# Ledger of designs, part 8: VH-VL binders against p78833

Target 1, 198 residues: p78833
Amino acid sequence: MSFPASTHVYIAKIIGKKGEGDKILDLLSKVNEHVLKSEPFTKTYYFARDAKNPDYIFGLELYDSKEVLENSHKTSNPFLAFANYLTSTHAPLAEPLQLLNFKVVDGHLDKDNLGPDAKDYVLYTEYTGDSATLKQQLTVNPKADTSLIIHSLDDPSLYAVVTRYSKSGIEPGPAEISGATSVSQQVIYSGVGFLNRP

## First folded at step 4 (VH-VL)

Design B13 (framework fv_patritumab)
Fold by ESMFold2-Fast, scan of step 4:
Structure B13 (fold): chain C 198 residues (1-198), chain A 119 residues (1-119), chain B 113 residues (1-113)
Amino acid sequence: as target 1 above (198 residues)
Amino acid sequence: QVQLQQWGAGLLKPSETLSLTCAVYGGSFSDYYWSWIRQPPGKGLEWIGEIDHSGSTNYNPSLKSRVTISVETSKNQFSLKLSSVTAADTAVYYCARGEYLWGSYFDYWGRGTLVTVSS
Amino acid sequence: DIEMTQSPDSLAVSLGERATINCRSSQSVLYSSNNKNYLAWYQQNPGQPPKLLIYWASTRESGVPDRFSGSGSGTDFTLTISSLQAEDVAVYYCQQYYSYPLTFGQGTKVEIK
């Protein structure tokens, strides 16, 4: 598939203190209900636990434009409730919220959304290196249900890849690219939201 | 202070199901991942899988079709079942505690159970 | 899978001398968001379960002597025993906990020369 040139991708890294993951996901579930009903320009709204840390919530968000994020999503009542919780005196985050800005290079999103009990394999990999080399060597995997290549808007040396496989037992590691540093995160707990708007 | 005690049958024939149990004493159960790790005689360590207090599991893909890890939170116990065993499954099996918040490095280990698959 | 390779397979060091063990991961185990290396080191004496020495590549576990130290980042890690003692004769394993499945190095046997 193709994406509008204005498509804005956010990678959210929400690292909660011990025990906060459930509350954070509950609030995001309410945001997701609003997104599905009232935000048609949001193409992906997916949050799930890190495989190693249940209080680390990984997010993948695709908006038709940054304007949609700022004027529709961030002004919604469920989002404000979520944002107010994260910045409350309760201080539920172990680390400051990270919201990383990307654009789509190439790829496709899942045809079917993750179910509430899904244990599907999702891998997020960051690559740092020569931009021309990474752009050339990172390729879409047609066998994956989701295979998305994104390029940082803030750091031209940073690319990232999101892959999902629906077949049980298929957990390929990230491609290694000579001359580039890579770091991967596995996300496998049941998610909130959708990888491709139904 | 924290103690992991493990037990189960140590002698199996090919095609049988291995069953081991680990009980946790002296610490919080719900704050940690609980893993099974094995070591064939004279060889290195292989992670089998883990479970948390809610019953959420992660398995090594190489063993996933034969492994079931279950938890009995009321007793602070978790168990390993490995089906269709062969001689390649002969190993010392350890239960271990992994840090729940930031990852699974293992700070407490059970004593190990030698499982022999023969004949 | 992340493959963990240790070197050397076996090391003979005199009492009081420095022992150095290397561990290489097939991909980075440094997590950019928290700047932590998801790497641990274990000591295993014959007939005993492994004992945690180091986590987060360089943090020493409570009760572990200060002669043990960990260093490195990304894909290349080192465990150093600054002054080998008799009780340090053991097999040492590195482990990554960055990505599933969790994987261990093949082990390095430390012996007295």
Scores: ipSAE 0.000, ipTM 0.441, lowest interface PAE 17.7, mean pLDDT 84

Design B14 (framework fv_patritumab)
Fold by ESMFold2-Fast, scan of step 4:
Structure B14 (fold): chain C 198 residues (1-198), chain A 119 residues (1-119), chain B 113 residues (1-113)
Amino acid sequence: as target 1 above (198 residues)
Amino acid sequence: QVQLQQWGAGLLKPSETLSLTCAVYGGSFSDYYWSWIRQPPGKGLEWIGEIDHSGSTNYNPSLKSRVTISVETSKNQFSLKLSSVTAADTAVYYCARGDFLWGSYFDYWGRGTLVTVSS
Amino acid sequence: DIEMTQSPDSLAVSLGERATINCRSSQSVLYSSNNKNYLAWYQQNPGQPPKLLIYWASTRESGVPDRFSGSGSGTDFTLTISSLQAEDVAVYYCQQYYSYPLTFGQGTKVEIK
C-alpha cells in the first residue's frame, strides 16, 4: 500500500458533555454512510468511543488531497448537520473540538475484511520528543492489520501511531522509544466507519 | 508575487562542503515544502530533497548520506549543505516551492546558482 | 524509484505546426482512489529556471497559453503544443510526484525546423 504525497490526515478529539456521546456518534454514523457512498476519495473515515469515557469520540480521517476535504466532505448535508449540532446554542461539547493535522510517515491500513477473531478496538499512541529520534525509532508493525505512523504538521515534536490487530489474544502496549519525553495511549472501542475504504 | 532568492558559494574543491541558502518572499511559508533541485550542465533535473517550516525533511536516497537541508523559519529561509563534493556535483542548483497538501509539483523556482567543483 | 522516460530526445517543428512530446513512467502514477495522475510538465528556456506548464497531467497552470495541453493516464503521457511559436523553443521535462524520490524525465529539446 502506498500513499500519494498529497494525503491529508486528521485526528479528531470530540469530547461531549455527559450523555452527548450517543447523539454525536449517531450524527457521525450518518456522515459515514454518506462518505462511503458518495466520497470515493476519502480513504479512512473512522469514529469510535474512548474506552474510559463514552462521551469522548475519537476520529481518524485520511483524505487523498486537500481538495477532497474542502470541496466534497465539508459541503455534504450530513457533515453540515453534524457541524451545526456541535456549534448550536445547546453547546454539547465539554471542551473545544480538537482537529489535529498530520502527514503520513509510513504504514498501511487494514488489508483484509474483519473476521470473527477481529478486535473491535484501535490503539492510538502519541509520542513527544526529539523529531529525528522519533522518526528513526518508530517502525511499521507488519503483523498489524493497520499500522500507521503520522507526524504532526503543527508540532514537529509530536508523532502518533494508529494500530489495529485482527487476531484475538494480541494486546500490544506502546513501544518504548529512546528519546521520547512523553508517551500516551488511548484504547478506542465501538466504532463506526472504515479504516480502509472497501 | 511569490519570489525565491538564492545565494551561496559557486566555486569548490573536491572534498569541500557546498552551502546554499534560499529566502522566500510573499505568500505563506508554512503551507509548502521547500525543495532543492540540481541540473548538471547540459543534463536533466535531479531532486535533492525538501523541508517544511517545522524542519521535517525528505531526501533523495542517492544523496542522503551527504545532504542536510535546514530551515530558519523566523527569516523564511532554508539552506542546503552537501558534503564531500566531487566533480559530479557540478550543477546549477535551484530552490523551488512544492505544495505538500496537493502534491510536490513546483510552481515557483529560484534563479539558480552555478556550483563548479574543480581540482 | 519511478523512472521517467521521454521521447523523442529532440524534435524539430516548423512555426505554426504541432509539437508532441511523450513521457512514460516505469510505474503507474494514477492513484485509483482519487483518479488523479501525479504528473507535471515544465518548460525550460536557455539560462532560466524551469517553468510549470501542466500539473495533474492535464491542468494548465495559470498564465500558460492554451496552445499547451497535457493528456494521458497511468504510465503514458503527452504534452502537445498546437501551434509552435518562436518563444516555445526550449527543453521540456515531465515529472512524477506520486512517490519519493521525486523524479524527472531526461528532457526533450524543441527546435524550429
Scores: ipSAE 0.000, ipTM 0.458, lowest interface PAE 15.8, mean pLDDT 83

Design B15 (framework fv_patritumab)
Fold by ESMFold2-Fast, scan of step 4:
Structure B15 (fold): chain C 198 residues (1-198), chain A 119 residues (1-119), chain B 113 residues (1-113)
Amino acid sequence: as target 1 above (198 residues)
Amino acid sequence: QVQLQQWGAGLLKPSETLSLTCAVYGGSFSDYYWSWIRQPPGKGLEWIGEIDHSGSTNYNPSLKSRVTISVETSKNQFSLKLSSVTAADTAVYYCARGDYLYGSYFDYWGRGTLVTVSS
Amino acid sequence: DIEMTQSPDSLAVSLGERATINCRSSQSVLYSSNNKNYLAWYQQNPGQPPKLLIYWASTRESGVPDRFSGSGSGTDFTLTISSLQAEDVAVYYCQQYYSYPLTFGQGTKVEIK
């Protein structure tokens, strides 16, 4: 595969109160500037709006290791400013912050950074079921520009799939996997960051 | 100090299932990958697979159809089952610790269990 | 799979002399984003499990004597023992941890000349 075995994947679900999405993305933009300039061990740092709720920010982060996340990223000044805002007395979140830890099973990232193109599409799907069955049945989508299969570090029955479609005419939908339940989130707004470090 | 202790049946007949267990003493269990690695007599090392505290596994594709690794996190133990053994599975089997933070190189090893498959 | 090939298969070195072992990977184990080589070296004495010597191609494990050093990048790596001592008689293995499955070299046996 194209990723070191130590690669740590972090999925963030940040559900802001009405109007908070803009402030959250502004703070993440400052974090991204620092990540791009000063955190060379971060492979993916991507945050964008949910298709149905502009205050729901989805994050996909790939670090070379959990150490990079814990000791480099989480200790940076712009990250601390962002984290402090989310936990401030202002209480900007509508729901508790969700942070999920995964490892890479298989996949690839496209070479593009996020653009303002309205046809940029990311589908995030969580699958719950028998671990061996899910590992066997989930396959990389060769027609996607990004296709990533990840396995939860906290719940062996949980797998997730991230696909990005940047080409016109593509209409992605979640794959049906026999014997598993699934929940999908569509992310199609322009956002902050990069899928593949330039 | 971290110590890995392993045990299991060392003598098997062809077609039987190999079963080995490794117990981890000292240190954190949940911050690591736990691997099985084997070595046929006079030969090199072959990685079998790994498991983390949550039960998430990665297997060597060459053995995947016959291998199951399981974990009992409450006891800091993990186990290997290899089905349908043949003489080619005769080897010393090691359990070993791989670090989440630094990748899957192995800083602590069990002493090894010699498994002999013969009629 | 990434295939790991060591050379030589065996070497004899006099006490106090330099021993050099090479390891080649069939594809790069250098991750460009962090500039780290996912390569480790092990020492195995007869009847014992392997012992970690070097990780990240050149970082010496705690407690390992400074006569052991690792070098190289990408696909070509070297383990050097600057002044061979009697306890260094062993088989040495390289290992990549860039991609699954994890793979080891075939081993290099070091003996006293």
Scores: ipSAE 0.000, ipTM 0.476, lowest interface PAE 14.9, mean pLDDT 86

Design B16 (framework fv_patritumab)
Fold by ESMFold2-Fast, scan of step 4:
Structure B16 (fold): chain C 198 residues (1-198), chain A 119 residues (1-119), chain B 113 residues (1-113)
Amino acid sequence: as target 1 above (198 residues)
Amino acid sequence: QVQLQQWGAGLLKPSETLSLTCAVYGGSFSDYYWSWIRQPPGKGLEWIGEIDHSGSTNYNPSLKSRVTISVETSKNQFSLKLSSVTAADTAVYYCARGDYLFGSYFDYWGRGTLVTVSS
Amino acid sequence: DIEMTQSPDSLAVSLGERATINCRSSQSVLYSSNNKNYLAWYQQNPGQPPKLLIYWASTRESGVPDRFSGSGSGTDFTLTISSLQAEDVAVYYCQQYYSYPLTFGQGTKVEIK
């Protein structure tokens, strides 16, 4: 797989208070409709529930450039409605919003749309360690439907891996990398977004 | 430190269903695909299929209509069923471990079970 | 399906001499994004399961003697035993793990002459 050198990856960790996951996803569904129709330079716009906490929404977003994120996506009306809800006096978040900036190191995206009853999992794993070691040891899996290696723009010791396998359960383990610590999250597609723009 | 132990019926008649089980001891179960591979006497190796701890399977298309692999994650066991056997299914059957993320080359193998299909 | 073809079918080599086994895939098993060849080599002694020797075309498995080496890229691969020993009498198989279904070569029998 080829990605523009300017590709900007955005990881969103949105931890809602009990019962807020549905409202957060409803607002994101409206953002997604706008992205599909009006934001052609957004390659991935994928939001899913944490497998263990339905109010924890995970986001994976790929933009052709940082300018697409800043000047096109963040200025759209449905995005502003979503952002305004998260920062409203209602205070729907259990924890501060986390937004992480990455660049693509290597990989490929899912070629097919996820079905409404998909029980396939996406595994997101963060690795912290020596940058040269992580770059050498982390490798793309061609058997995965999506296999993406990304490197933090803000923390050179941080890499992350996103994988999806068709017909997989929700609990595969992450790869072990010698000399690095890892934290992984299983997410289940919740009907909002796409891994690869149709 | 990782050991695969396999067992099951070794003698079958044509049309019966072959059933074999493999148990994994030591090491991680969830980080791998668990495969079945067979070898007819004096012949080469044929991959049958694989399963992960969640029950996700991939099968060799040549056997897909007859093969079912299942997993019992609580026991670290996985099993092969091959229906409607014929003499062509006579082989040593191996269970083996393949890496989940980095590809299925097989670093640990069971000892093998000879399955003979005779009329 | 990716078809794996080995040559020769059998090879007789004197103790201490070099043994060379070739493996050809019907399509490339080099994944350009990570620059890795999805190819492994196995040794099978009579009555025993196969034993992994080499993975990623050239990486030797832990505990495998230095006399075993793998080389090649794309569609053409070689397993070399630099100085054959008596315990190396076995059948050797290459395997691709680039694409489903996983496939093996037909095997090369190595014997002492």
Scores: ipSAE 0.000, ipTM 0.466, lowest interface PAE 16.3, mean pLDDT 86

Design B17 (framework fv_patritumab)
Fold by ESMFold2-Fast, scan of step 4:
Structure B17 (fold): chain C 198 residues (1-198), chain A 119 residues (1-119), chain B 113 residues (1-113)
Amino acid sequence: as target 1 above (198 residues)
Amino acid sequence: QVQLQQWGAGLLKPSETLSLTCAVYGGSFSDYYWSWIRQPPGKGLEWIGEIDHSGSTNYNPSLKSRVTISVETSKNQFSLKLSSVTAADTAVYYCARRDYLWGSYFDYWGRGTLVTVSS
Amino acid sequence: DIEMTQSPDSLAVSLGERATINCRSSQSVLYSSNNKNYLAWYQQNPGQPPKLLIYWASTRESGVPDRFSGSGSGTDFTLTISSLQAEDVAVYYCQQYYSYPLTFGQGTKVEIK
């Protein structure tokens, strides 16, 4: 698959206080409805629970450009309602909101949307090391439904990989890259949104 | 790009209320915290507090009893009121922008307004 | 509150020489889940507002010269100016944005020897 050179990738890490995950996902569901209907230049808008913490919401967002994120997405009424909830006196977050900026290096996205009843395996892995080595050694897995390699816009030593396998029992762990350190997060719960715009 | 313009009274007597306003030009108003930071002459920086477009505030606990920050979203303006001023409140006051979603750093600052409290 | 302490309070460095400023936080500003340090450095020239130099401890702001670099993690951070230029005479501040209230170091004044 080809992505525009301007493609902006957001990784969101939203860690709610105990019991807040449902409300956060409900608000994101309203945002997703608007994105799907009114934001045609958003390629991926996907939020799902961490495998170990149901109040930890992982997000993967792909926009055709940073301008789509800034001028279309962040100005929408459902997004502002979501944002206002996070900053309310209720203080629903256990930790500061984390948003990481990446560009696409290579890869492909799912052909099908995740359904509300799907129990899909998604693995997110961050690699820190020599940029040239990581760029050379991180390769797209053609057997994955999604296999995406992204490079941090803020930290040249940081790459990340997102993989998804739709068939249960085929769940390769993260690739081990000599000379690099890695940290993985497994996301296996059904989520809100889409990995590839339908 | 983004410009922050600030104004307000620069000379106060002890016990009066400081009032400053900051106006934002260019760029989005709704995606940011709008902050006040002060600096006494020859001293360091002290964060006073912040407000978002919805009126949600966070204040420095050391100043909370005396501080009110308000927002006029329709005008892209926010304001600082600091009550019961003393000579210790003499400082340059800056308005500044902080991205709310990242919980981040200050990327744009106003020019500063010198406030002198003297009797 | 997270207290930020800089050292030294002032230093005099000859043109072309290395300047090193340290910043220590009273508790960690490293967030383990994203492996990011919520730490920024600002430069303040006389009569001007502070200007952002470095964020996330080591990321250089657009337009900032390569001679400025940030390093460190957790509680101990360093700003380095590899070859001091005349325009670098300023006060430098570290700042944490990990938790409220937001706090700054007391500042380090850099001047030419």
Scores: ipSAE 0.000, ipTM 0.437, lowest interface PAE 17.4, mean pLDDT 85

Design B18 (framework fv_patritumab)
Fold by ESMFold2-Fast, scan of step 4:
Structure B18 (fold): chain C 198 residues (1-198), chain A 119 residues (1-119), chain B 113 residues (1-113)
Amino acid sequence: as target 1 above (198 residues)
Amino acid sequence: QVQLQQWGAGLLKPSETLSLTCAVYGGSFSDYYWSWIRQPPGKGLEWIGEIDHSGSTNYNPSLKSRVTISVETSKNQFSLKLSSVTAADTAVYYCARGDYLWGRYFDYWGRGTLVTVSS
Amino acid sequence: DIEMTQSPDSLAVSLGERATINCRSSQSVLYSSNNKNYLAWYQQNPGQPPKLLIYWASTRESGVPDRFSGSGSGTDFTLTISSLQAEDVAVYYCQQYYSYPLTFGQGTKVEIK
């Protein structure tokens, strides 16, 4: 229902070369197993495919603090194996790995609702514009299963929204904010991990 | 070691805008959120809002329509503006430091500015 | 919003005796993943700003005397002063920082009897 003020959010954009998506998700599955068993301070560890590119893996990660990310998660053996694969001479990525730092502004995540339904709808939208306007205009959708508003720690003009609907056939578009530019990514496939730690 | 020094006009008439500034000396500015907290005479503490070095704000919803917090990072200063004041806004106003990642408990406070709103 | 309620509103304690102040949150401030309670305690002397005593429900701030201790978890918290001294006459506030907006208790006034 609410997030600790210290919560650190990571958005991961992992764009693999053709056919690499399966291998990337397999490695992330091993990381997720370790996170579930050994990283109790990780609230969300969720990775799923982009709707238009099956080799583009979207990640949403929530940690109780940046220290949990730096000192616990990034030093784990499964994570190091994953990181080493992405940076290996095999060069599995089509584009450099993007890891974006955010804090929670407002919202909620549905508990344990990963759903096997391929029609589960997740929308990730980035907004760039006046910080005060974006903070005022971006509102939590109480009818969504997940509705999370996050603000970049690195770029005050950047906000993002994660919205999930578990009902098939519903495709709400991103909110339009006057004076802001937006980029949206649809994530509609089941993935690896958990949205809200069980 | 860290010191918060605050200043601003302390006597206002109804409908005016309250303006207070807090300057931070010693220690890091960018690793923290900087809050305004008020206390009406004989009453408890009310959190107004916070800002970080990049201008990111969080406001108490009860005051959001009237409050603006701004930051001047080059001077390690942040300011509170509260519009359309009434007698209910009479309070001591404090600036305070909250940790960016570890939680918003307040380890350093300014000395407080008494703001009186009367006709 | 999480409402913080303190009890009693005021208490009188003899010098050298134990003072106990309670704080109740309307919702749990325990985050199960890190097992931390997002609760702080402050002391406020007349004419002074509040001073942090305890954070994470039971961690004593640097420089705070060991006669001050915090306990409790979830929704019910206690600040204990094991042997009241004259300088401890003050108003004490609890605060949650689990969710926005940040909220404080109404305060408990400690006096010497």
Scores: ipSAE 0.000, ipTM 0.456, lowest interface PAE 17.0, mean pLDDT 85

Design B19 (framework fv_patritumab)
Fold by ESMFold2-Fast, scan of step 4:
Structure B19 (fold): chain C 198 residues (1-198), chain A 119 residues (1-119), chain B 113 residues (1-113)
Amino acid sequence: as target 1 above (198 residues)
Amino acid sequence: QVQLQQWGAGLLKPSETLSLTCAVYGGSFSDYYWSWIRQPPGKGLEWIGEIDHSGSTNYNPSLKSRVTISVETSKNQFSLKLSSVTAADTAVYYCARGDYLWSSYFDYWGRGTLVTVSS
Amino acid sequence: DIEMTQSPDSLAVSLGERATINCRSSQSVLYSSNNKNYLAWYQQNPGQPPKLLIYWASTRESGVPDRFSGSGSGTDFTLTISSLQAEDVAVYYCQQYYSYPLTFGQGTKVEIK
């Protein structure tokens, strides 16, 4: 369905040291249970591994507003256990936690829970360039189960696209946009959470 | 209602070890980091370090070689040990509650324990 | 370490008048990824522990009167008391929680003229 204008999107990049991916996802799985049952205004709470690095956890979070994010996560025991682990003296992260702020430009979310399908293909692509050009040329893919175009709140030249394909054999690469000065791409396999709240 | 109650020795001689304990009542213990903060008479606040329910610590580098913070989760209490004290360690010592990743601002404080180090 | 500097060291204000306290950090405490300033303000009345007034530079803690407000971003922050009351006579501290070690300003003493 259409997104409220207040919708706040977070992209999380959680880069663990070797062997930390499993523990990070286990903790996030418990957070997700709380989000699913207790936070009805969270539309997406999805975390999965990078296809090339199993200790790199990508997150996509959609909240009806920034207030939902701030009021709903900070007080839960599972969230604090996750936060405690990341900042503990064990030092599980290879790089500082990155949380990127976006707003929704256009798109649709998956109609089903993410599920345990290890063959699900999620593609995250960043585009940097002229904002007007990117806004005009980036289009929703109707063949994708999820197709989401988001625009950075911190950097007006940065757009990103999230697509998911559940049908086997469908693995398109990122759209090539003339005038984009830099492009980054990550391929993400299924993890924990949901792309669209059931 | 969260209440932090603290206790420990108030008078020390140089070279001794300072030992203070803070007990938490009326709220969740395992959901937060718990900090020690000190204030020398007439001066500002200095963060000493923090601990969570699992025993994970972060210390102020200026004090790290002398500081140990420990936790007794079954009693909802945590303790500060500061070794080799000098007159410069004379201060009111506070325990306080913070959360983190999003913060480490302190919403609840103990009432403070005055520690005097004199020869 | 991020060094926090407050100005002035002391401020005398008449009852009902505006008090303004400044806080400067030696480096930015604005985190670009979440667009938040990791800055808090505390009030310390004589003989009492500090009390949280403001967090995230401008969010008022529950129960704190609306005459207290925080503003600023990056390295320069302000705490404003719009109409000083007798119970506002205290020392005020800013604190950054952007990076370890956590650091506080030296304090600003607010007194009645």
Scores: ipSAE 0.000, ipTM 0.433, lowest interface PAE 17.9, mean pLDDT 83

Design B2 (framework fv_patritumab)
Fold by ESMFold2-Fast, scan of step 4:
Structure B2 (fold): chain C 198 residues (1-198), chain A 119 residues (1-119), chain B 113 residues (1-113)
Amino acid sequence: as target 1 above (198 residues)
Amino acid sequence: QVQLQQWGAGLLKPSETLSLTCAVYGGSFSGYYWSWIRQPPGKGLEWIGEINHEGSTNYNPSLKSRVTISVETSKNQFSLKLSSVTAADTAVYYCARGDYLWGSYFDYWGRGTLVTVSS
Amino acid sequence: DIEMTQSPDSLAVSLGERATINCRSSQSVLYSSNNKNYLAWYQQNPGQPPKLLIYWASTRESGVPDRFSGSGSGTDFTLTISSLQAEDVAVYYCQQYYSYPLTFGQGTKVEIK
């Protein structure tokens, strides 16, 4: 699969206070509906729960360009409703919103275009280390339905990998890279959106 | 292309209320925090406060008792009122745009309005 | 409040020379969960509003020349101008946006020798 050179990737970490995950996902569901119908240049719009914390919402967003994010997505009514809720005096977040900015290094998106399935999960792994080493050693997994390697635009030592298998019970752990530290997050079904635009 | 235009009274006497308005053109008013920042002559920058299109505000505690920021979303305008001014409030006042979710660093600024407080 | 202190107060360098400005925060502006430093740099030319140069400590704003670079983490930050041009004569400010109130450094004036 090829991505435009202008492709902009966001990893969102939305950590709600106890019980807030449902409301956050409800608002994101409305955003997702607008994205599907009105934002054709958004390739991935995927939000789902952390496996360990149901109020922690993980997001993966791919836009054909930053202009799609700025001029189309961020100005939509459902996105503004979502943003207003997160920044309201209700203070629904346990931690400040984390939005990590990446570019695509290599990879492909889900072949089945089915979104998250019951008993399937997405594995998100962050690698910190020597940039040249990580770029050379991180490779696309052709057997995964989604296998995406992304490089931080803000921190050259940070790479991340997103993998998904559509077959239940088949989810390998993260690749071990000599000389790099890694942190992995498993994301489960009970989300909204899509990994590959239908 | 986003442009911030500001206006208001530039000459005040001690005890009066400073009133400035900023209008946003060429971009969305929603999705951002809109700030007021001042700069006394020959001095550094001081953040006054911010407002979003819903009217939610954050104020610098040093000015909170005297400052009110309001929004007129239908006109893409927000305004600063600073009461009980003294000579210490003499400054160039700027309006500026901060991103709603990504951070309160300022990518667009108004041209500034010099406010002089003298008796 | 997070206090921002810049050094030096003024800096005189020759055209083409490297200029280095330091900024220190009284508390860390690094958020460990996202590994981002909530730190921006601005350039202010005489009679003009400030212009954003750098955000997230090291990310250059669109349209800003590559001779400007930001570095540092936590409490100690640096703005570097690798080859000073005449148009770079200005006052430079750092700003934290980690916590309210938002605060700026006192400014560093860059002048040609």
Scores: ipSAE 0.000, ipTM 0.478, lowest interface PAE 14.3, mean pLDDT 85

